# Designs tried in a protein design chat: VH-VL binders against Regulator of G protein signaling loco (loco). Part 37

Target 1, 177 residues: Regulator of G protein signaling loco (loco), of Drosophila melanogaster (Fruit fly) (q9vcx1r247to423)
Amino acid sequence: AALECRVIVGYLGTIEMPKQISHSSKLQTVRSCIRKLRQEKRQPTIVLMCITPDSLSLQSSSGGVLATYSSARLNFVSSSSESENRFFGLVTSAVHNTQIEEEYEPSAGSAAAAGHISISHSCHVFVIDTKLIEHAQHLQRAHEFRLQCTRDPISNLCLEFPNNSEYVVNLVRSMYT
Key: E = the ipSAE of ESMFold2; O = the ipSAE of OpenDDE; V2 = 0.75 times the mean of E and O plus 0.25 times the DockQ between their complexes.

## First folded at step 22 (VH-VL; framework fv_tezepelumab)

Design T5 (from R1 with heavy chain D31E I103M; at its last look DockQ between E and O 0.26; V2 from the best seeds 0.00; counts 0 for: pae E 8.1 > 2)
Fold by ESMFold2, look of step 22:
Structure T5 (fold): chain C 177 residues (1-177), chain A 123 residues (1-123), chain B 108 residues (1-108)
Amino acid sequence: as target 1 above (177 residues)
Amino acid sequence: QMQLVESGGGVVQPGRSLRLSCAASGFTFSEYYMHWVRQAPGKGLEWVAVISYDGSNKHYADSVKGRFTITRDNSKNTLNLQMNSLRAEDTAVYYCARDSEYMFTDYGYMDVWGQGTMVTVSS
Amino acid sequence: SYVLTQPPSVSVAPGQTARITCGGNNIGSKSVHWYQQKPGQAPVLVVYDDYDRPSWIPERFSGSNSGNTATLTISRGEAGDEADYYCQVWDSSSDHVVFGGGTKLTVL
């Protein structure tokens, strides 16, 4: 059977990771990105996150694909225990082939005239709306996304409306390691 | 356990200088923004200064700008405050505090505090 | 410079709910943090980002922030809650941290 996991999450935004923090722990960096976007007090955009072995995609309620990240671009995923495990960050990578002074090497004859390959990272931040655990409130969203709930036989909760960020983080990790 | 220990407080005359130190342990000091916060006897908390994790960015309260200098030595896990041209109004307990935010210039909350060191400026 | 205004004192009977306010122009657009300070001790964080709690702080402590007022709420007040309480924000326009003047909570 083809593996596909679908979860409704709130998208808060994306932060381009500054170069000066590339030596920091990825976990602490994700926590900082989560805090930054939380402080902006934005209203989340509700999206359907579709997780398959090949990619992770974000879809709007109209069915349009807003973003697709191939599994090769999925660098890191983590949540924060601050705020009741409601938030998580997904780090994607991109390869750049431009002249960038990425290396801090003191040497004569550095290849200043040649192109350099560098890797940059973006942190995409999401929130789990715990109010959607209550079935009456998630019915509107399920209809909007043309979504049929898959019931967890143990908890009897809808798998597409998770109750915490760690569930989604573990789902992504299990799919992409 | 995460710990901050201030030192270097004392009694000094107006116009003199004093250097405070804060020793950090139990966390990766070089990943965190750090603050100095002071409290005059019987008064409320007053923020003094902040320094970024690598020391490249610093901000000061208007009351101390130009007289105080915040620095850090990540190899020794220490935060410092050089206080010049001290005034009676600088009399306070000085606290070292860790900021929850280490990546951005936006400051969060202070989640780890020292017990403070007393500075008294009097003739 | 940005100013946070707190009442100088609040009194509550044991078992009752205390509410400590922090007033500021458009404070609802800022993240508000709250600290507890007992005599002779350093401040302790009790609420951050308006309504979140450190894991070691009991659920009796909660916060809210809207419009021009942030509020720290302490339900089922205990004698051990007697302390000074300070609100704090970051003011991005001045690059300054701002504390309120403090509120002395008395539980009688």
Scores: ipSAE 0.022, ipTM 0.620, lowest interface PAE 8.1, mean pLDDT 83
Fold by OpenDDE, look of step 22:
Structure T5 (fold): chain C 177 residues (1-177), chain A 123 residues (1-123), chain B 108 residues (1-108)
Amino acid sequence: as target 1 above (177 residues)
Amino acid sequence: QMQLVESGGGVVQPGRSLRLSCAASGFTFSEYYMHWVRQAPGKGLEWVAVISYDGSNKHYADSVKGRFTITRDNSKNTLNLQMNSLRAEDTAVYYCARDSEYMFTDYGYMDVWGQGTMVTVSS
Amino acid sequence: SYVLTQPPSVSVAPGQTARITCGGNNIGSKSVHWYQQKPGQAPVLVVYDDYDRPSWIPERFSGSNSGNTATLTISRGEAGDEADYYCQVWDSSSDHVVFGGGTKLTVL
């Protein structure tokens, strides 16, 4: 059975990141994205995050796939701050082949339209629902998502219902980095 | 444990200069915006200056603009405040504080504070 | 310049609820943060982003923000809650951090 991690999280939204983000600024950018979405007072959508070696997917309670990101697209993941452990951001990359359709009149020479490859980054912001930490509290939600809880023998917490964002961040990092 | 420790305070005459320092420990200093905040004796908190995580962006209160300079050395985990042309009204306890790490000019809350260092400007 | 207005003092009996207000033009659109300062000590963050609380701060401390008024609420007031409380925002127009004038809370 392929290694799979499943966690229930709240999805707040996605923000397009500036085109030129240095590696050193990724953390700050994620934090800014988290803050921006929080300020907008968006209500989280509860989703199932499935983490496999090949892809990360988001699923609804109806079983529908909301999004799938290949492992190659997963660029960065981080919690909001040391003092805020509920929110985290996942950065994905996309490659765009912008065929500059130079409307040049087809003169005879097949100038190979040098496709300009551009890379875009998106930050997906999630939140841990602290009301779902206890097994009795998330039993109904688990049923809705057709999840069977796995209890951690040390913490006595269910792995599918994390108590902080760092746990999820570590899962993602351990899978792809 | 996250800690900020201010130093460099003292008694100076008007028109003189003083340099404050803040030593950071227990966290990745280079990832945080940093602030100076001051408090005159028996008065409230007054924001003084902010510096971005890499030092590329700086902002000052109007009351200190042109006289004070905020800098940082990430290799030494140190925040500094150069205070020139000091005035009696600059008398205060000066605190360094860590920002909640948000990018650009949209600053957050201050979650870590130093103990402060006293600056007295008197004739 | 953006101004935050706090009452200079608030008194509450032990076990009662204290409410400290912070007034500002359209402050409800801003993120408000609150600090506690005891005599001779540095400020301590007690509420951030209007209503969030550091894990080490008691649940008795809560915040709200709407319209032109933010409020710090301290339920079941204790003698140990006596301190100065400051609200704080960032003003995008001036690009300044702004503190309120502070409120002295007395528990009598």
Scores: ipSAE 0.352, ipTM 0.776, lowest interface PAE 2.2, mean pLDDT 91
ESMFold2 (binder alone), look of step 22: mean pLDDT 93; pTM 0.953

Design T6 (from R1 with light chain S29D; at its last fold request DockQ between E and O 0.53; V2 from the best seeds 0.00; counts 0 for: pae E 6.4 > 2)
Fold by ESMFold2, look of step 22:
Structure T6 (fold): chain C 177 residues (1-177), chain A 123 residues (1-123), chain B 108 residues (1-108)
Amino acid sequence: as target 1 above (177 residues)
Amino acid sequence: QMQLVESGGGVVQPGRSLRLSCAASGFTFSDYYMHWVRQAPGKGLEWVAVISYDGSNKHYADSVKGRFTITRDNSKNTLNLQMNSLRAEDTAVYYCARDSEYIFTDYGYMDVWGQGTMVTVSS
Amino acid sequence: SYVLTQPPSVSVAPGQTARITCGGNNIGDKSVHWYQQKPGQAPVLVVYDDYDRPSWIPERFSGSNSGNTATLTISRGEAGDEADYYCQVWDSSSDHVVFGGGTKLTVL
């Protein structure tokens, strides 16, 4: 079976994270990135987030793919807090294997290893536009992205227009854990 | 439970020195910027100083610059304020406060406060 | 030298809505935070980032910020809301934290 989840989110921006962060500090680092972009008071760019087992992609209203992250690159996802559910951060990793030439004089008597690995992290911050919950408000966006609404049988709300960040965070976690 | 406990307040004469300490518990102290904020009797809140999570960056209010030194010891989970050349206008309750921000963003709001320690500067 | 201006006092009848203002030049471009301080107690954060609330603060507390004025709104005011309230920003030009002068809320 092929699984795909599609949600409309607002993209706020991306922050390059420090390379020397511990796993235990990832949550606080994501929350700092969310706060930084919130206080810049940017206008979000509305994108379609497509979540499949193989990758997570971001698409423009014109259908162009703005970014694709394979599942292997998806490191961490979190909201800002339990009580504030409009923002979330997605951390992606990139592995760099750079061959470095080293020259040693016979003094010291060592040979450098060829190649080394470095890892970089980026935090991508998103916002949920809760004004799109009502049917009339989301019709314009649905036309722009050529979406058909999938109604949740319990809430009767459109799954493609979520009303909180934890819904999206849980979709990402369930797909890529 | 997150907690900040100040100590070292007391009564001193003008021109003397005093050192305040703040003990932190219930959170990873080394992840956070820390502040001192003071309040003169019957007056409002006045920011005093901030220190970065690793101690490398410090900022002071103009009223205390050159007289006060903020420091931290992350191995002991303590924040300190060395107050030299004390003046009557330094009389206040001194609060220790945790900044909400993590290591690479600007300082924001103070989400955890201690109960304060009283400093009285008088003859 | 950025200055925040608050009225020294505000009174409200029980059950009515209180509004406490914080004035500053272009304060709408800044993130505004609000603290409650009851007599003999340390300050407590009630609103941050203009309109967000810590999970333990009742939804009766709300905030707004635009132009030259930020406002803390307390709906259904009750005697337990009597306190001093301070607004606060960070001023990036001086790298200083700035507090307003405080507002004493009285519920009559």
Scores: ipSAE 0.129, ipTM 0.673, lowest interface PAE 5.4, mean pLDDT 84
Fold by OpenDDE, look of step 22:
Structure T6 (fold): chain C 177 residues (1-177), chain A 123 residues (1-123), chain B 108 residues (1-108)
Amino acid sequence: as target 1 above (177 residues)
Amino acid sequence: QMQLVESGGGVVQPGRSLRLSCAASGFTFSDYYMHWVRQAPGKGLEWVAVISYDGSNKHYADSVKGRFTITRDNSKNTLNLQMNSLRAEDTAVYYCARDSEYIFTDYGYMDVWGQGTMVTVSS
Amino acid sequence: SYVLTQPPSVSVAPGQTARITCGGNNIGDKSVHWYQQKPGQAPVLVVYDDYDRPSWIPERFSGSNSGNTATLTISRGEAGDEADYYCQVWDSSSDHVVFGGGTKLTVL
């Protein structure tokens, strides 16, 4: 059975990065995105995050796939802060071929418009639902997502219902980095 | 270690000009908005100006608008404040500070501060 | 112009909890940041985004923000906490950074 980690998290939204992100500013970028979405007071959508070596996917309770990110697109993941450990951000990259539509009339010898490859970044923000930490509290949700809980023998917590964002961040990092 | 060091302070007469500089080190200077904040002797903090990471956007407090100009040189990791038509009320310690905001147009908190440089405007 | 109002001074006995308020119209909709300034020193960030705290700042420092009042709370007050404290926001309407008038905290 392929290595798979499953966690229930709240999805707040995705922010497109307005500029290229330097390696040194990735943490700051995630924090800024988290802050922005929190300020908008968005209601989180509960999703199942499936983490495999090949891809990270988000699924709804109906079983529909909301998003899939290949491992190659996963750029950075981080929690917001040490004091606020409910929120985390996932940065993904996308490669775009911008065909410069040269408005020039295709005369016969149209040299293959050298597509400029551009890379864009998106930050996906998630939140841990602290109301779902206890097994008795998340039974219904587990059923909705057709999940069978795995109890951690040390913490006595269910692995599918994390108590903090750092746990999820570590899962993602361990899988892809 | 992240550091900001102000310089250029001194004693000047009213109507004169002074240029302050702030040298940044220990972080990618070009990634951050930068602020000038001043504090008159025995008074509170007063925001003076902000500049975006690439210098394309600048804003000033009403009290200094038209007289002060904030600039930056990312190649030299320096922030500057050109102060013209100085007034007695401009007497203050001037701090440069790094803004936490990176990607959006709104401003965050100031997490790195310089030690400040004293400007005295007196006849 | 947007205005932040702080009490000019707050006194607390050692070991007691100090609360410094910052008043502003609908300040609860804004992100409030707090700075500590000791005599002869530059300001130091102690609380940001209403309640978040730099890792090097003691857990005794906490923040809250709702309605028209933000509050910096310093539990178990120590002599070393004596300083001026400033709240700060960004006002989107004027695109200005705004500081409160500052509060002098005395630990008696």
Scores: ipSAE 0.588, ipTM 0.841, lowest interface PAE 1.0, mean pLDDT 92
ESMFold2 (binder alone), look of step 22: mean pLDDT 93; pTM 0.953
ESMFold2, fold request of step 23: ipSAE 0.006, 0.066, 0.006; ipTM 0.509, 0.667, 0.592
ESMFold2 (binder alone), fold request of step 23: mean pLDDT 93, 93, 93; pTM 0.951, 0.953, 0.952
OpenDDE, fold request of step 23: ipSAE 0.449, 0.505, 0.424; ipTM 0.805, 0.823, 0.794

Design T7 (from R4 with heavy chain F104W; at its last look DockQ between E and O 0.40; V2 from the best seeds 0.00; counts 0 for: pae E 9.1 > 2)
Fold by OpenDDE, look of step 22:
Structure T7 (fold): chain C 177 residues (1-177), chain A 123 residues (1-123), chain B 108 residues (1-108)
Amino acid sequence: as target 1 above (177 residues)
Amino acid sequence: QMQLVESGGGVVQPGRSLRLSCAASGFTFSDYYMHWVRQAPGKGLEWVAVISYDGSNKHYADSVKGRFTITRDNSKNTLNLQMNSLRAEDTAVYYCARDSEYIWTDYGYFDYWGQGTMVTVSS
Amino acid sequence: SYVLTQPPSVSVAPGQTARITCGGNNIGSKSVHWYQQKPGQAPVLVVYDDYDRPSWIPERFSGSNSGNTATLTISRGEAGDEADYYCQVWDSSSDHYVFGGGTKLTVL
């Protein structure tokens, strides 16, 4: 497995999931998130997704890091559907120590405020820019992101500019599962 | 396998009440919005009502607003429609349908339908 | 109220492509869904979100939506495709789910 995979994708947004999801419902959840953001007709932000064994990061064309997710936070990834293969969702988890700031009334003894550990989930939705599939079309974008294209000998496509979401999903899965 | 089974249909006189039920199985019922959709004989589909996954939000078509009440019991995986002050124009097959949207509010499509139950309002 | 307009009937020869239209004001800005209903049966979802399709629905079924018209396309029409077809949207202004009047498809 490559030490690092880089792909250019469009970022649509992030949806905070209101409740816990079961493993069996993860696919449906991602699909719902994708649908919700698509309905808003948001313009995607082009980002560089860097996939390493330790973390997944999103970078802007200016080189700024927009987000970094440790591998431990990566919960689930999936494409939207078989018929629509441009969109995919990445679910990340976060652990929150809700220290109930019990108002220290001074008098009550050091009962260790049992911090309730809560887990939250976020779904990050991305889209493949089909206009950037051809090498001639994405040269400028590649330059902006300081990328050198790697041509796949089988598909004759540049690895950094995927033609479908399944490719990216498989990259992520292969790296972390 | 996901199933929706309607019941409670029948023949009633105008002004009377009827209660429909829909039994859901094969999915986590409490995670989905649920709908009633009706179809008059030889006519098209008409949306009737929607209820949120926890029952906190309800919406009705103007044609039934104030007369119909949609409810759900998540512990029993049941959807209900209380129909009061029934009119001849309420005569239809009533379908229970699941909203495609999972755990969130707002709009979706109807991805699963029951077989329907016939309601006839006649003098 | 938001209104969806469908032709009452469409006829197609076997093996030919059927197109069923759904007209609505700026419908292209909405998500359109399509249902098939055979006589005596409940509706079945065939296309959702303009062009997406359930995995159990044949690839012959496709959808498009632009401007003021959504279209359900059924390629290689078969006798089994004879049914009523309904388009549907959600209208945010009224918070109503709206169906078209339905189109009867006949495969002659």
Scores: ipSAE 0.187, ipTM 0.732, lowest interface PAE 2.5, mean pLDDT 90
Fold by ESMFold2, look of step 22:
Structure T7 (fold): chain C 177 residues (1-177), chain A 123 residues (1-123), chain B 108 residues (1-108)
Amino acid sequence: as target 1 above (177 residues)
Amino acid sequence: QMQLVESGGGVVQPGRSLRLSCAASGFTFSDYYMHWVRQAPGKGLEWVAVISYDGSNKHYADSVKGRFTITRDNSKNTLNLQMNSLRAEDTAVYYCARDSEYIWTDYGYFDYWGQGTMVTVSS
Amino acid sequence: SYVLTQPPSVSVAPGQTARITCGGNNIGSKSVHWYQQKPGQAPVLVVYDDYDRPSWIPERFSGSNSGNTATLTISRGEAGDEADYYCQVWDSSSDHYVFGGGTKLTVL
């Protein structure tokens, strides 16, 4: 039997992370990516995020799979800040050429020559629509994605329509640690 | 506790040089783009220069290009401004400021400021 | 080069709402930041990214940005709000950081 957690989130976009970060922290980098995409003032694409032990996928309301990330490629997840609880970033990785070490970061480039190993990272940014917390306000979205609400016995709110980014961040961390 | 402390200001004659320093503490200095911003007496704020976290990229306001050089020493947590060929219009309080962005300058704002050092250029 | 235009002064009665404008061509596509400066002091950030506030700034300070105008709004104006206010953007074409000319707020 498969474990599956499903949440409705808004997808804002993806940034390939900079290669020249010798003193970076993952948290500071994710915050910068969130800030950059938020400043582009895009309309988010509403997607269903399906979280299973093997993968995290994004699905459209029509049922099409927009992206799938195996658990091995999920590197880091974090919210934007303590004071802004609507945004989070998900970092995925990919290995170029031949895989030798996950920790290797080539200087000044992804792949400089044949036989060099490099790892690239992408930051995917999402937003929580807090207007959808109340049942009456999320009915249309639940219908569009064919969702039955899973009631949180503590808050009485629908787990598929979270009220903040930290819920989703903790869910992803707990699934993949 | 985060601090930015400017020093090196003073009174100089036109055509001479000064070197300003800014000592940073309480944060990882080498993660941040850093700026100089100035304010002439009774006037508004004017951005002067920016330097990337590793010192590899620099940009200058047109009013100082070719005369001023921004540098940093990440081993000493120090930002510097070498000011050559000083003019009367360079008279200002010079502030050291931290950029909110650490990996690129886009959309940056100045989230922390020093208290400034006064430079007066007069004969 | 990109230009930001602010009125030189704004006056409001105590308890009333002050609005300080920052004009720029298509400024709504840019992120606008606002600084308060009291006499003899360094500037302090009061609003960033159009409408966000540092945690120590009162909720009375808010911002908006659309079209050609960004606005800093100070509700329930107090004598302690008297200061110079500057808007600021980054201009992608020049890689320059641009300040408005400043607005002196007076609370009478």
Scores: ipSAE 0.007, ipTM 0.578, lowest interface PAE 9.1, mean pLDDT 83
ESMFold2 (binder alone), look of step 22: mean pLDDT 92; pTM 0.947

Design T8 (at its last look DockQ between E and O 0.29; V2 from the best seeds 0.00; counts 0 for: pae E 7.7 > 2)
Fold by ESMFold2, look of step 22:
Structure T8 (fold): chain C 177 residues (1-177), chain A 124 residues (1-124), chain B 108 residues (1-108)
Amino acid sequence: as target 1 above (177 residues)
Amino acid sequence: QMQLVESGGGVVQPGRSLRLSCAASGFTFSDYYMHWVRQAPGKGLEWVAVISYDGSNKHYADSVKGRFTITRDNSKNTLNLQMNSLRAEDTAVYYCARDSEYIWTDYGSYFDYWGQGTMVTVSS
Amino acid sequence: SYVLTQPPSVSVAPGQTARITCGGNNIGSKSVHWYQQKPGQAPVLVVYDDYDRPSWIPERFSGSNSGNTATLTISRGEAGDEADYYCQVWDSSSDHYVFGGGTKLTVL
């Protein structure tokens, strides 16, 4: 009975973000990252995104796990715009314990402890291949990923092959926020 | 709501200087790269200059490089263009334009909002 | 010194589809943006990033970009679409912003 949502998405790439991002600029920053990777016009790498309450993982068609992000690392998710709904960005954080192998003066306080930890942010950009929403078009991909399709009774579409980025954005938001 | 208002245009003789200003309101001016774009009478659009959100990075069209200086004052929400050694070819309407991109100046950005322009005429 | 080439004019009858081209070396690797300018007015963005539209621009406006040609398409042309149209890119080699020469759209 463990909750798991699965979607096939194209991975375009990852951009390292500035460490200091104002809350008012998160949406614009994600849109800028999406735009930067779209302009490279590279071919997406097709991955299976598995969304569970404790983590989000990316898997290759060969079954290898390419990345796993615990729920604590998932900061922000957004689409590119209302009029273009094929792209979304997922922001993850990583905590770095910058310990240098040297003796620490035993005057440590909360300020000194905070100076040894840094946080970095990455924006991962994905694209929805809308050509795959029809069952006949996605059969090979479903086979490659060992995927059993789940029919949405409202749209009759396979949930694992969404027709827009907003569906995936809402899945991630509902699971982790 | 959002407003860009250019000023400082006028008639000036070749070799003289002129300073254009653009007053911004209705958005967080210091978040955005800003541009000057000009249009000679009856002609097309020509990009002139860009300045980064904090003023640290600037680029100029070859036609104005060394003669024009783009600056900004984020405390007053103003963009400026100092135009020295003016030539007849600088005669144009000068537009202040907001860049769509605020993280990177060099990433295929577009101009999502424009002022109405100020006319500069360089003639003897 | 990146150059964008547009036809000087395009004419369509009302209800017809207008196609305005923007030529450039490998323009398909760049993001192309389009502006509409009516007489006495500042330019207005109509298409950005090759094919995206501001939400207030009708779906009759669309864009494409591949190879050496970007195209602005205006379906069911109306008299209100009469204007000059400019394409624009950023050129990474020069850090310059480049406009096409403009295309005057006339609707009969």
Scores: ipSAE 0.019, ipTM 0.611, lowest interface PAE 7.7, mean pLDDT 83
Fold by OpenDDE, look of step 22:
Structure T8 (fold): chain C 177 residues (1-177), chain A 124 residues (1-124), chain B 108 residues (1-108)
Amino acid sequence: as target 1 above (177 residues)
Amino acid sequence: QMQLVESGGGVVQPGRSLRLSCAASGFTFSDYYMHWVRQAPGKGLEWVAVISYDGSNKHYADSVKGRFTITRDNSKNTLNLQMNSLRAEDTAVYYCARDSEYIWTDYGSYFDYWGQGTMVTVSS
Amino acid sequence: SYVLTQPPSVSVAPGQTARITCGGNNIGSKSVHWYQQKPGQAPVLVVYDDYDRPSWIPERFSGSNSGNTATLTISRGEAGDEADYYCQVWDSSSDHYVFGGGTKLTVL
């Protein structure tokens, strides 16, 4: 059976990251993105996050796939801060080949339009719903997503309904790092 | 456990210089903006300066601009404050504090961790 | 310069609710943060982003922010809550971090 982790989380939104972000600033950038979306008072959309070695996908309760990110696109993941354990950000990368379609006027020589490869980064912000931690509280939601709960023998919590963002962050890191 | 430990405080005469240091531990120092905040005896908190994660960007309160210099050494996990041309009004406990976010947003950051502070007294 | 105004002192009986206000021009459009400082100690973050709490801060501490006033609310006041409380914002126009004057909370 292919290694798969499933968690229910709230999706707040996606923010395009600044073009020039150093690796060392990614954590702070994620924090800022989280803050920005919170300030906009966006309502989270409950989604199923499926984490496999090949891809991370977001699914709706209707079973529709909202987004799929290949493992190669997963760049960074982090919780907001030590003081805030509900929010986390997932950074994905995209490669854009800006082929300047130079309208070939026929006459001038085949200078191979060196396609400028640009890399963009997006931060996807999620939130843990603390109201869904207890099994009795998330039964209906589990049914909506056709999930069978897996109880952790140590914490007695269901693995599909995390109690903090660090758990999810660790799942993602363990899968792709 | 995250720790910030200030040092370098003391008694100096007006016009003299003093260098404060803050030693950070328990977190990736280079990932965070860092601040100095001061508090005069019996008074409130006053922000002094901020430095970006790599030291490329610095900002100062108007009250210390041109006199104070904030620096950091990420290899040593240290934050520094060079204080020149000290005045009596610079007398305060100086705290180093960790920033909560990247400053490219307009929503305002907070100080999530503080050191215990170091006392600076400027007196004739 | 942007200014935050706090009452110099607030008193509350044990078990009662304390409210500390922070006034500022259109402060409701800013993110307000609150710090607790006990005598001889460094400040401690108690509320951030108007209403959120660090995980180690009791639920008795809450915040609100609207219009020209932010409020720190401490329910079921305890003797241990006696401290100075400071509100703080970032002002984009001056690129300064601004603190209120502080409020001394007494639990009688």
Scores: ipSAE 0.032, ipTM 0.664, lowest interface PAE 4.6, mean pLDDT 89
ESMFold2 (binder alone), look of step 22: mean pLDDT 92; pTM 0.947

